# Ledger of designs, part 7: VHH binders against Leucine-rich repeat-containing protein 39 (lrrc39)

Target 1, 343 residues: Leucine-rich repeat-containing protein 39 (lrrc39), of Danio rerio (Zebrafish) (Brachydanio rerio) (f1r6i3)
Amino acid sequence: MTGVTVCCGTVNSIKALWETRIKKTKDDLKKEKEQKDRRAVGRLTGAWEDRIILAKLKEKIVTEEGRVILRIEKEEWKTLPPALVQLSQIQEWQLHRIGLQRIPRFISSFQSLIVLDLSRNSVTEIPKEIGKLTRLRELLLSYNRVSYVPEELGCCENLEKLELAMNRDLDELPTQLSNLKKLSHLDLSMNQFTTIPDCVVNLPSLEWLDMGSNILETLPDNIHRMEKLHTLWLPRNELEYLPDNISRMKSLDTLVLSKNKLRDIPPLMEGMSNLRFVNFRDNPLTYDVTLPDLNEDVEEEENDREMFGREFMNFYIQEARKRGSQNFTSVLNVMLEGVSETA
Short names: E, the ipSAE of ESMFold2; O, the ipSAE of OpenDDE; V2, 0.75 times the mean of E and O plus 0.25 times the DockQ between their complexes.

## First folded at step 1 (VHH)

Design d10 (framework vhh_7ocj_1)
Fold by ESMFold2-Fast, scan of step 1:
Structure d10 (fold): chain B 343 residues (1-343), chain A 121 residues (1-121)
Amino acid sequence: as target 1 above (343 residues)
Amino acid sequence: QVQLVESGGGLVQAGGSLRLSCAASGFTFSNYAMGWYRQAPGKQRELVAAISSGGSTRYGDFVKGRFTISRGNAKNTVYLQMNSLSVEDTAVYYCARDHYGRWLSTYYDYWGQGTQVTVSS
C-alpha cells in the first residue's frame, strides 16, 4: 500500500475493502436495473410479437357454410400460441400436416369448437381439457403419435366421429368412451390393438368401425351388442375364427376380413340377410371353393376379379356342411359295423 | 340409391387447367374415402387421386405436383383440380366411392358415368 503511514496496515486495508464494497454494490444495483429494464423491454417486445402473430392467425380464419374455421396450410407450427385464445369463437380447426407437436391445454377455452382436425401431425398427447369441448362432433387425430386416450374424452357427449388411425403405439381405450352415446364412426386402424375393447362393443350408436391392421386374434362373443353397426372393416389382423354371434348383427351390410388366418366360416352367417358385401380373400380356408359361372370384364382390376362375395360365402357354407355331413355319416357307419363279436 | 355425378370435363390446350367435380348422394358422404380414376382407350383404369374421410390424399405417379384432390363434406362433393395438363392426360375420368371407406383400398363399389377430358397439343 503506497501513500499511507502504515505499510500493508489493517486500517488502510479495511478502508480499501469498504470502498470496494460500495463500488460493488453500486455495480450490482446498476446490473439489477439493467436486467429489470431488459425484462421490461422483453415484455413489451413479446406483447408486440403476440399482436403480430394474432393478426396473422386472424388472416387464416375463413367462414364457409356458416362455420368459422381456422385453416393453416403449407406452414410449420410446432405449437399454437396462447394469443389464439382471443379467437375462442372458432368452430373448426383445420390444422392437418403442420408439424404440430402439442394440443394446447387452453383448448378448453374453445367452447364453440365442433370439428378438430389435427391429422398427420406429431401430437403425442390428448390433454384432459379436451373433455370441456361439449359441442365437439368430430375429432380427427389419425397419423399422429398418440399412445394414450384420456378418460375425459368420454365427456364429449356430442361426439359423432373419432379417428385415431396410425398412432403406432395405441393399444387400449378408457372405459369412459362408452359414454359417447352419439358416436357413429370410429377408426382405430393401424394401431396395436389385440382385442376390440369392451367400451367399443358397448357404443349404442356405432355404425362404422375400422380396426384393420391391428393384432386381433379373436372377436368378442358379445359383438352382437353392436346393433347399429353396418360396416365392420378388419383386414390384416390375426383372426383364426369368427364367433357364432356375428350372425346376430342384424344391421351388418359390409364385413371385410381379408388377410387374416380364418380356417372356416360360421354356418349361421348364411342367415345374414342384410349382408351386402363380405370379403374372405387371403385366408387359409379349409375348402377350395370357386364360383363356376363367372363372366369377367377384361378391363377390371385384379382385386375385383379375385373378390369373394356373399354368393361365395353361402356356397362355401353349403359345401362345408355337405362334406361335414358325409364325414359324420362315414364315422357312424364304421361304429355301427361292429367288429368285437368274433374275438 | 347411391349416385355419383361428374362434371367439369371438356377440351383444353396443353398447359391448361380443368377442375372436375363429383356430386354424391344416397349415403353418408363424410364416412367414405373417394377416388378419381381415368381410362384412356385400350388401357385399364388407373388411379389418379384418392382422398380419405379424414382428408389424407394419395396420387398416381404421373400426376403428383400437378393435380390436387379435395372434398367438401357439407356439399357432398369431391373435386379434382388439374393443372399443367398434357396430351397424355386425355382420358375418361371416373369418380368412385371406396367400399371400405379408405383410400388404401383398391375396391370401389360405386362409379360415376365418367367425364371426358381431352388435351390438345
Scores: ipSAE 0.000, ipTM 0.238, lowest interface PAE 13.7, mean pLDDT 81

Design d11 (framework vhh_7ocj_1; at its last look DockQ between E and O 0.25; V2 from the best seeds 0.00; counts 0 for: pae E 12.8 > 2, unsure alone 61.1 < 65)
Fold by ESMFold2, look of step 2:
Structure d11 (fold): chain B 343 residues (1-343), chain A 124 residues (1-124)
Amino acid sequence: as target 1 above (343 residues)
Amino acid sequence: QVQLVESGGGLVQAGGSLRLSCAASGSIFSTYAMGWYRQAPGKQRELVAAIYWGGSTRYGDFVKGRFTISRGNAKNTVYLQMNSLSVEDTAVYYCAAERYGSSYDYRPEAYDYWGQGTQVTVSS
């Protein structure tokens, strides 16, 4: 409305009021400009830094066999910058020897991840956010410092391969790990396990298990519940005996027990028809048994016979039966001899 | 009995290359884990590289992509190609074999057989 505004009163008082409003407005505009300038500088600096970081990260992206891979090697990255989430389409992280100390919580933004390979870093923790990666097939954290595995890993329903070798202080796993219905390959070697955890025994699809170089003292009596397990690596542990139910592992093809403390071989293992490779070398077995030469005309390399182990295992079991029978007969003869002298 | 014989060592200038060879005699099979270790004066023996029965390889942290281990299929021979050598690589290099086929323990105590060693000296 361009109407006339009537101002009544002295010109000086109206002027003073008007000047006060103008001064206040000018001060407000000055403060807003200063605030705007501070925000603009902060925003420009951050945007510039993000663009630089993104450019550097994009140089690390390769495409192989239709997969988008972030590959960083021989370059120190103790932490990963948040700008990385702008590349959430990445399907594989291959970050080796970068000194990484933590898996960032923003890992959950990488919903296309199939392979997370962080081997040979300094990672201390697997974040709970790992459970959001439902497309993840391989989690490789060997040669790190992980001391505990979160129960949320059990939510990675497509996980097929888990490697946690050489994490030094790792000695237990969450019960929820058995929820990994597709896990077929599990490497827990070079850690501090004292037995095979129940959650591992309950993995429904496990085919390959390595727990070598741990401090295993016992194996679970229900070990035969691993119906699909064909390869079991247990070298360099502290096992003194094997549970009888090991003979019920019908899929077991390869069993390595070298460098343990085994005193005997369970006789029922003779019937394990699918067991093609077994290794008992360097165990303090009760009986000293040497495989006889089978044929003079056939040269078998000495190490082939040692590596196959099944021939040795069966021969040991048979010899143990023979020597056990002789001991019983000798004891009986001594008892009868003593009785006859009394009579 | 397994015997391991190293060759290919010697004196080389910094930045140069050497190829070490380990010839295995006796009953060595592809299922052995084999590797290279080194020992510099006053230091403990440390892993350089290992190759396992499945073909997987492992390298010591100091290698930094400069060395490559490989196995000759036609012979019981393991090679170590060493590139970009520096003075810190000066050491006696030992070939080693582990009978039991474990791919995961690279500590020297896990290996059953050792060669006599070959000297590698890198001059500035």
Scores: ipSAE 0.000, ipTM 0.269, lowest interface PAE 12.8, mean pLDDT 79
Fold by OpenDDE, look of step 2:
Structure d11 (fold): chain B 343 residues (1-343), chain A 124 residues (1-124)
Amino acid sequence: as target 1 above (343 residues)
Amino acid sequence: QVQLVESGGGLVQAGGSLRLSCAASGSIFSTYAMGWYRQAPGKQRELVAAIYWGGSTRYGDFVKGRFTISRGNAKNTVYLQMNSLSVEDTAVYYCAAERYGSSYDYRPEAYDYWGQGTQVTVSS
């Protein structure tokens, strides 16, 4: 009678084990289903959110002169939504005072982009993806917080205008920027440059350059390599002298040097026939020169007596020559008198 | 004494046009950058347009091609042609002169001389 009892205990244990396994499998399947459902709901919610965002973005699109423009002003957009990538046909971004902190990496999807204007924001970085924008003609990033320019910007082969004014921490440019063969307009004003970078000097098509309100101490000796440059803004810097080769800039029409530390004007500048506008105001020039025809009667404050323009420049150079020659003659006379007393 | 005298302000309907003029002393006109600022009630003074000694121009973001600044050398006058005016353009408009010739200085403090201003009111 003893044999039958052992078999019932093993069957119950096996049954219990199977029940536990079935329960576990059911629980796992339930969890998986719940996860799948949550993911599905999340995707649906995400898709719906994207649709709403996209609809809002579409309201910000305008067509002007046949160009599709995204225009957002004075709205708080710290970041641009990923849904924007669906509007890759946009040719121009005009985003001003929206508090933008980052240019999205998906910017590379905008292959038709011709103008990227993000002036007056809080952008701290230009992404390397900018180099994928081969049709980009204008990059406007003035009044931001850009501290460096990526070398990939040099890949924007059609870039004609670059504005980086009032990026307070900007003090250098990558060498690759010289690859911008069509760049004709460059604004680097209100930054921390100590000289004109070599890559800028090597821009073959540069016509307009603003380096005002930097901390320029020197200009490059090879500045004459900028053969097409017709406008040069250099006010409010720390320049003490101009290189002689500045006179070799044959295309230079406008030169503003106000509020520097210039002590003299290169005499060779007199020969700059194309120079129509030049301003040396508020420089500690060695010679005090006043233009004769300024009617004495205009009690213009001492500050208004400052000579302005090409006429001033030429007059100053002539006076400098006169005084320089007098100094040489005086030194010569002193030397000759000394020799006569010893003979 | 350096004088900037604005004129041309007034009442205009939305969508209308107005031309402001600023007569400047001759010495200033020839040597200074000239600009227009506006100040609406309760708002900060903001740059509308500037024309620099070299002839380059700068506009405020809100202008969007609606306004044009120009120099009339023969009359020592700076003009601001304003088209497609809106109620938001209602402000006192000031002429200003800047001596250094900085092309991107939007700060009112950069300007050395100011006019008395002219009122522009745009009605709906």
Scores: ipSAE 0.017, ipTM 0.447, lowest interface PAE 5.2, mean pLDDT 86
Fold by ESMFold2-Fast, scan of step 1:
Structure d11 (fold): chain B 343 residues (1-343), chain A 124 residues (1-124)
Amino acid sequence: as target 1 above (343 residues)
Amino acid sequence: QVQLVESGGGLVQAGGSLRLSCAASGSIFSTYAMGWYRQAPGKQRELVAAIYWGGSTRYGDFVKGRFTISRGNAKNTVYLQMNSLSVEDTAVYYCAAERYGSSYDYRPEAYDYWGQGTQVTVSS
């Protein structure tokens, strides 16, 4: 209980506490400064990298037939850098087979885009920002990994060509695609479609449709709504029959049905005056039919007439009708077999 | 038998143009699909362009917008107009014909007849 010793001990304890606090504060401030310095250096490094990337991208811009094109070939670009938005005047992207994994959301900044070719990449999704590209006329995404199409693609009202072949997991389209009033060319081949989507059937300007190598078992009854369709490619599906309303497709010129499961040809197709090319090759058609006037001395001519062409189609329909009549007569004869001549 | 003869190949500078022609002789019908394929050394043959009965066309990814395929008046002749050529277009170009032309079967193995090929060399 000496007051002087207690006061000196308290001062030394306070000094030690203050030295500890000062050291901790200095360490914290030093860490804070290092973090700020690292962020500042990171920002400067990022700006410098962006400048280099932008210069590299500018070297890949070409002008052909008055169109500003970004063309990247034989280089790997898994993602596109945000610095690319400084080149928003680009009208066409030719970025096929560059290993691209994502379409950037900043694509909405490229309002001058007319053609977007991203075929043979590893794209898994189309961002909803695609719908901001109101000038877009061609979207080429064949040979990617797209599993769904966003409804916002229906906002690309100037779209004339859509290619989505070989996306393997794609089996449906949003109903909003029916808003694509200028779409004339649609490639959905080599996907997982089990039906032709209603939105596709309702496209008023569609002229060319490829849905080959899907899992189509039937064609929709309302297929005749595609009044402008002149070319329909359906090879390598599971089609077992064709709807009668296919005969009402007024513009249909070319119909490819090879490598399906068709057992018959609808008789009403005989009336399809605009149909100039039809291919039924590699289908299990019920009747074995040989065209009249076939020159057996010319093997190629025989093969050219087998299971394709309107001549083959019409002759098959006529022959099937004749053989069907013979079968009916046979049934009628069996029915008449029990008729007694006894009063 | 059908014989296919290519012409128009040669040496061209990058950015230049060439027009290839393929003439078919023997029994060939207007219903035949006709196409152009190319093969660089050590690589598989790949589709350049094909034209089917009815006028439908198909193009390989690297040539879309640059190359155009067309039929001659006789319909047994096919042309390939090649614009904006790059060194990567250097290959032997083959003409091919297929009896039952289909949009899916653009694979080399689907074609019944092949030409001998014409060399296209694009220099830097």
Scores: ipSAE 0.006, ipTM 0.352, lowest interface PAE 9.3, mean pLDDT 81
ESMFold2 (binder alone), look of step 2: mean pLDDT 77; pTM 0.803

Design d12 (framework vhh_7ocj_1)
Fold by ESMFold2-Fast, scan of step 1:
Structure d12 (fold): chain B 343 residues (1-343), chain A 120 residues (1-120)
Amino acid sequence: as target 1 above (343 residues)
Amino acid sequence: QVQLVESGGGLVQAGGSLRLSCAASGFTFSDYYMGWYRQAPGKQRELVAAITSGGSTRYGDFVKGRFTISRGNAKNTVYLQMNSLSVEDTAVYYCAKGYFRPWGSSYDYWGQGTQVTVSS
């Protein structure tokens, strides 16, 4: 129901609408083709670059004693390219002194990794993805800038060696590190630790511990829980005394305590029959004790030989016991005099 | 009175062997870590081998399988058996007494050194 003029106008409007739709569809198809061509070119360029990077990385792979090693020497690599995941069969990364700033999160793809040596780089963070490396036996991150260790490192159940020396702001470890049941070697030297962490004391297989050049003021009373520990390095700390329970460390053969603030040696240490090497040099021990076999005519620097060895330790303990008895008698005499004056 | 006296160095042809000895005096030898270091002209001093008081050993990567460190506590002597010598092993070899980490090094006394020269 349209008049003659309205009917004619409607037909022309429909024709114009169809022509507009045809033109728009044709323009849309051209734009879609251009976008597809652009994406195809972009994909080809990316694949080409990945092939070049992969070729360079393959040149850095060596096989030694049946182990597939990625070794980069005398080159600067601030970051590692994602193309590296195509080489996930690598068992060892030897990437020391390359200026590396970041451990990539794609590290989790390297399920065959046994050794990760990233020492002497500029790494600031250990990514949580490190915990996916269940075959990892050695993690070497000494001389980096790590301030925090993720709890996920405790998931690396096969870890035997952890080196974190000289990470200047590192002062604590997550409690989950006590889950490292195979960890035998731990280097935490040259950091900011004020105590030996409880998680370290609770490591059941630890044999070697270096916490030298920290700010340790005391050793934990439960130190004897480290039943397998044979080497304990604690030089250049702030230790004022040793807990009596150190004498219960049955496996301990090497104990370095030089350059601390120790005033005494626990008498129970005289019973440490397995202790073969002990160093007390540069400590303000209360009693001046000289071994009878030392000759003043022999050395210009007597201190270089003093306060060293089990013989010194045992002789000091024996002498301190004698002199302590004299001091105790003096205290008793003062007490008796005080009582007589106040009674 | 600490004295470390090296002996057994000399000139040898490539593929040959030498045994170095270090006679120690002036300290309780059995209580100390002992090591061998070497220094070639114009190069830094490097760890060759180390032995703990308990007899555990560590070697530098280039000498593993070729060199053997041992100690004779009764004679206050540490030894370095060097087999399959190459020209690259040419250096002055130093005996060291010190506070060795099992897998690192610190030392307090050194011997005068003994020259090892390997010819092709």
Scores: ipSAE 0.000, ipTM 0.158, lowest interface PAE 16.5, mean pLDDT 80

Design d13 (framework vhh_7ocj_1)
Fold by ESMFold2-Fast, scan of step 1:
Structure d13 (fold): chain B 343 residues (1-343), chain A 122 residues (1-122)
Amino acid sequence: as target 1 above (343 residues)
Amino acid sequence: QVQLVESGGGLVQAGGSLRLSCAASGFTFSSYAMGWYRQAPGKQRELVAAIYSGGSTRYGDFVKGRFTISRGNAKNTVYLQMNSLSVEDTAVYYCATLRYSDYWGRGEYDYWGQGTQVTVSS
């Protein structure tokens, strides 16, 4: 704000700015009118072009297993034309890797959509009109540029599968997502989440969750609310500990925790009889523990038998219990000696 | 920077063959297991084949006897030879660096390629 002083005085500078704004406003209005006139001419001349585009799109429609599918392969479509609305009976969009930059707001016209596969595109926004797709069962948007999920996605009450992996800037979900009572599969891997959102924990039908390659520092204490969760993938996060209530996840059979910062395994996990696959690799676990199994010749090279499996988990818990008790006693003795010397 | 770049995908008639290649860079290729995964529209991503650093291999039940995985450590490349292709093999095929894989096709992956489309027409 220094250096705007002019020798002619402030009143003259204000008049000059006002005159400039008037001229710019008049020029902008003229340009806007010309643009509107050009768009009007374009709309009239574009009617025939819309017929050609519609004919081209009809060639991309296939029927497989009784489902009407729009499939585009090996072609670049940065945007979808409004003429597509005339094909609103389509039940599935298979539009992966076509360079798509935008989901059209006219998507709301496609009330018959069951599957929307827009993976591996350049989509930056999910429009609020997505919420009109009440028959939608699968929304596949992995490998895009989505940074925000609209609350209206919670209106897609029949949604069973949601994939949003590798959107990099995505770090939160709207609370309304908890309304997705049929959602069984959720992929949020390779994003920027620092927590598992409360709305995810409250999904009553969730069976499969991948939140690997995020920035998760903790798991919520109420994680056991995911009563039907069978598969939990959490590799490459920042987890330093697991809540005791993870042991209450009775349906959990697959738990991947590799490449975190875990120092210990909750002893209550010893009771998780349904765990068939559990992976603790590349964690700085406090105790160096190796399974005392017989030397087993394997035909396949297992790169990582250590810190893997329920047997490892149970053995680690047992050893940590023994070694931790000795360490606790040692610390207690040092503390008691310290009190004796200072008291 | 780790990169996995797939090539060799395309359109082929049922009964035909395709060979996929995956060129790897940015890591010590010979020390890592490599795998091929596929994902068809509306299906889960599944392990097609894996090859471990020692040369041992694993295949999904649906491709055994038809597909062969191999590696060229000198060229930092993994290959998938696909024979007797059927319409059901239509999918996007992904190259991945595996830390391990189990028999049921569940595995921990480190890095993924961008994928290559394979379309089998009848």
Scores: ipSAE 0.000, ipTM 0.172, lowest interface PAE 14.4, mean pLDDT 80

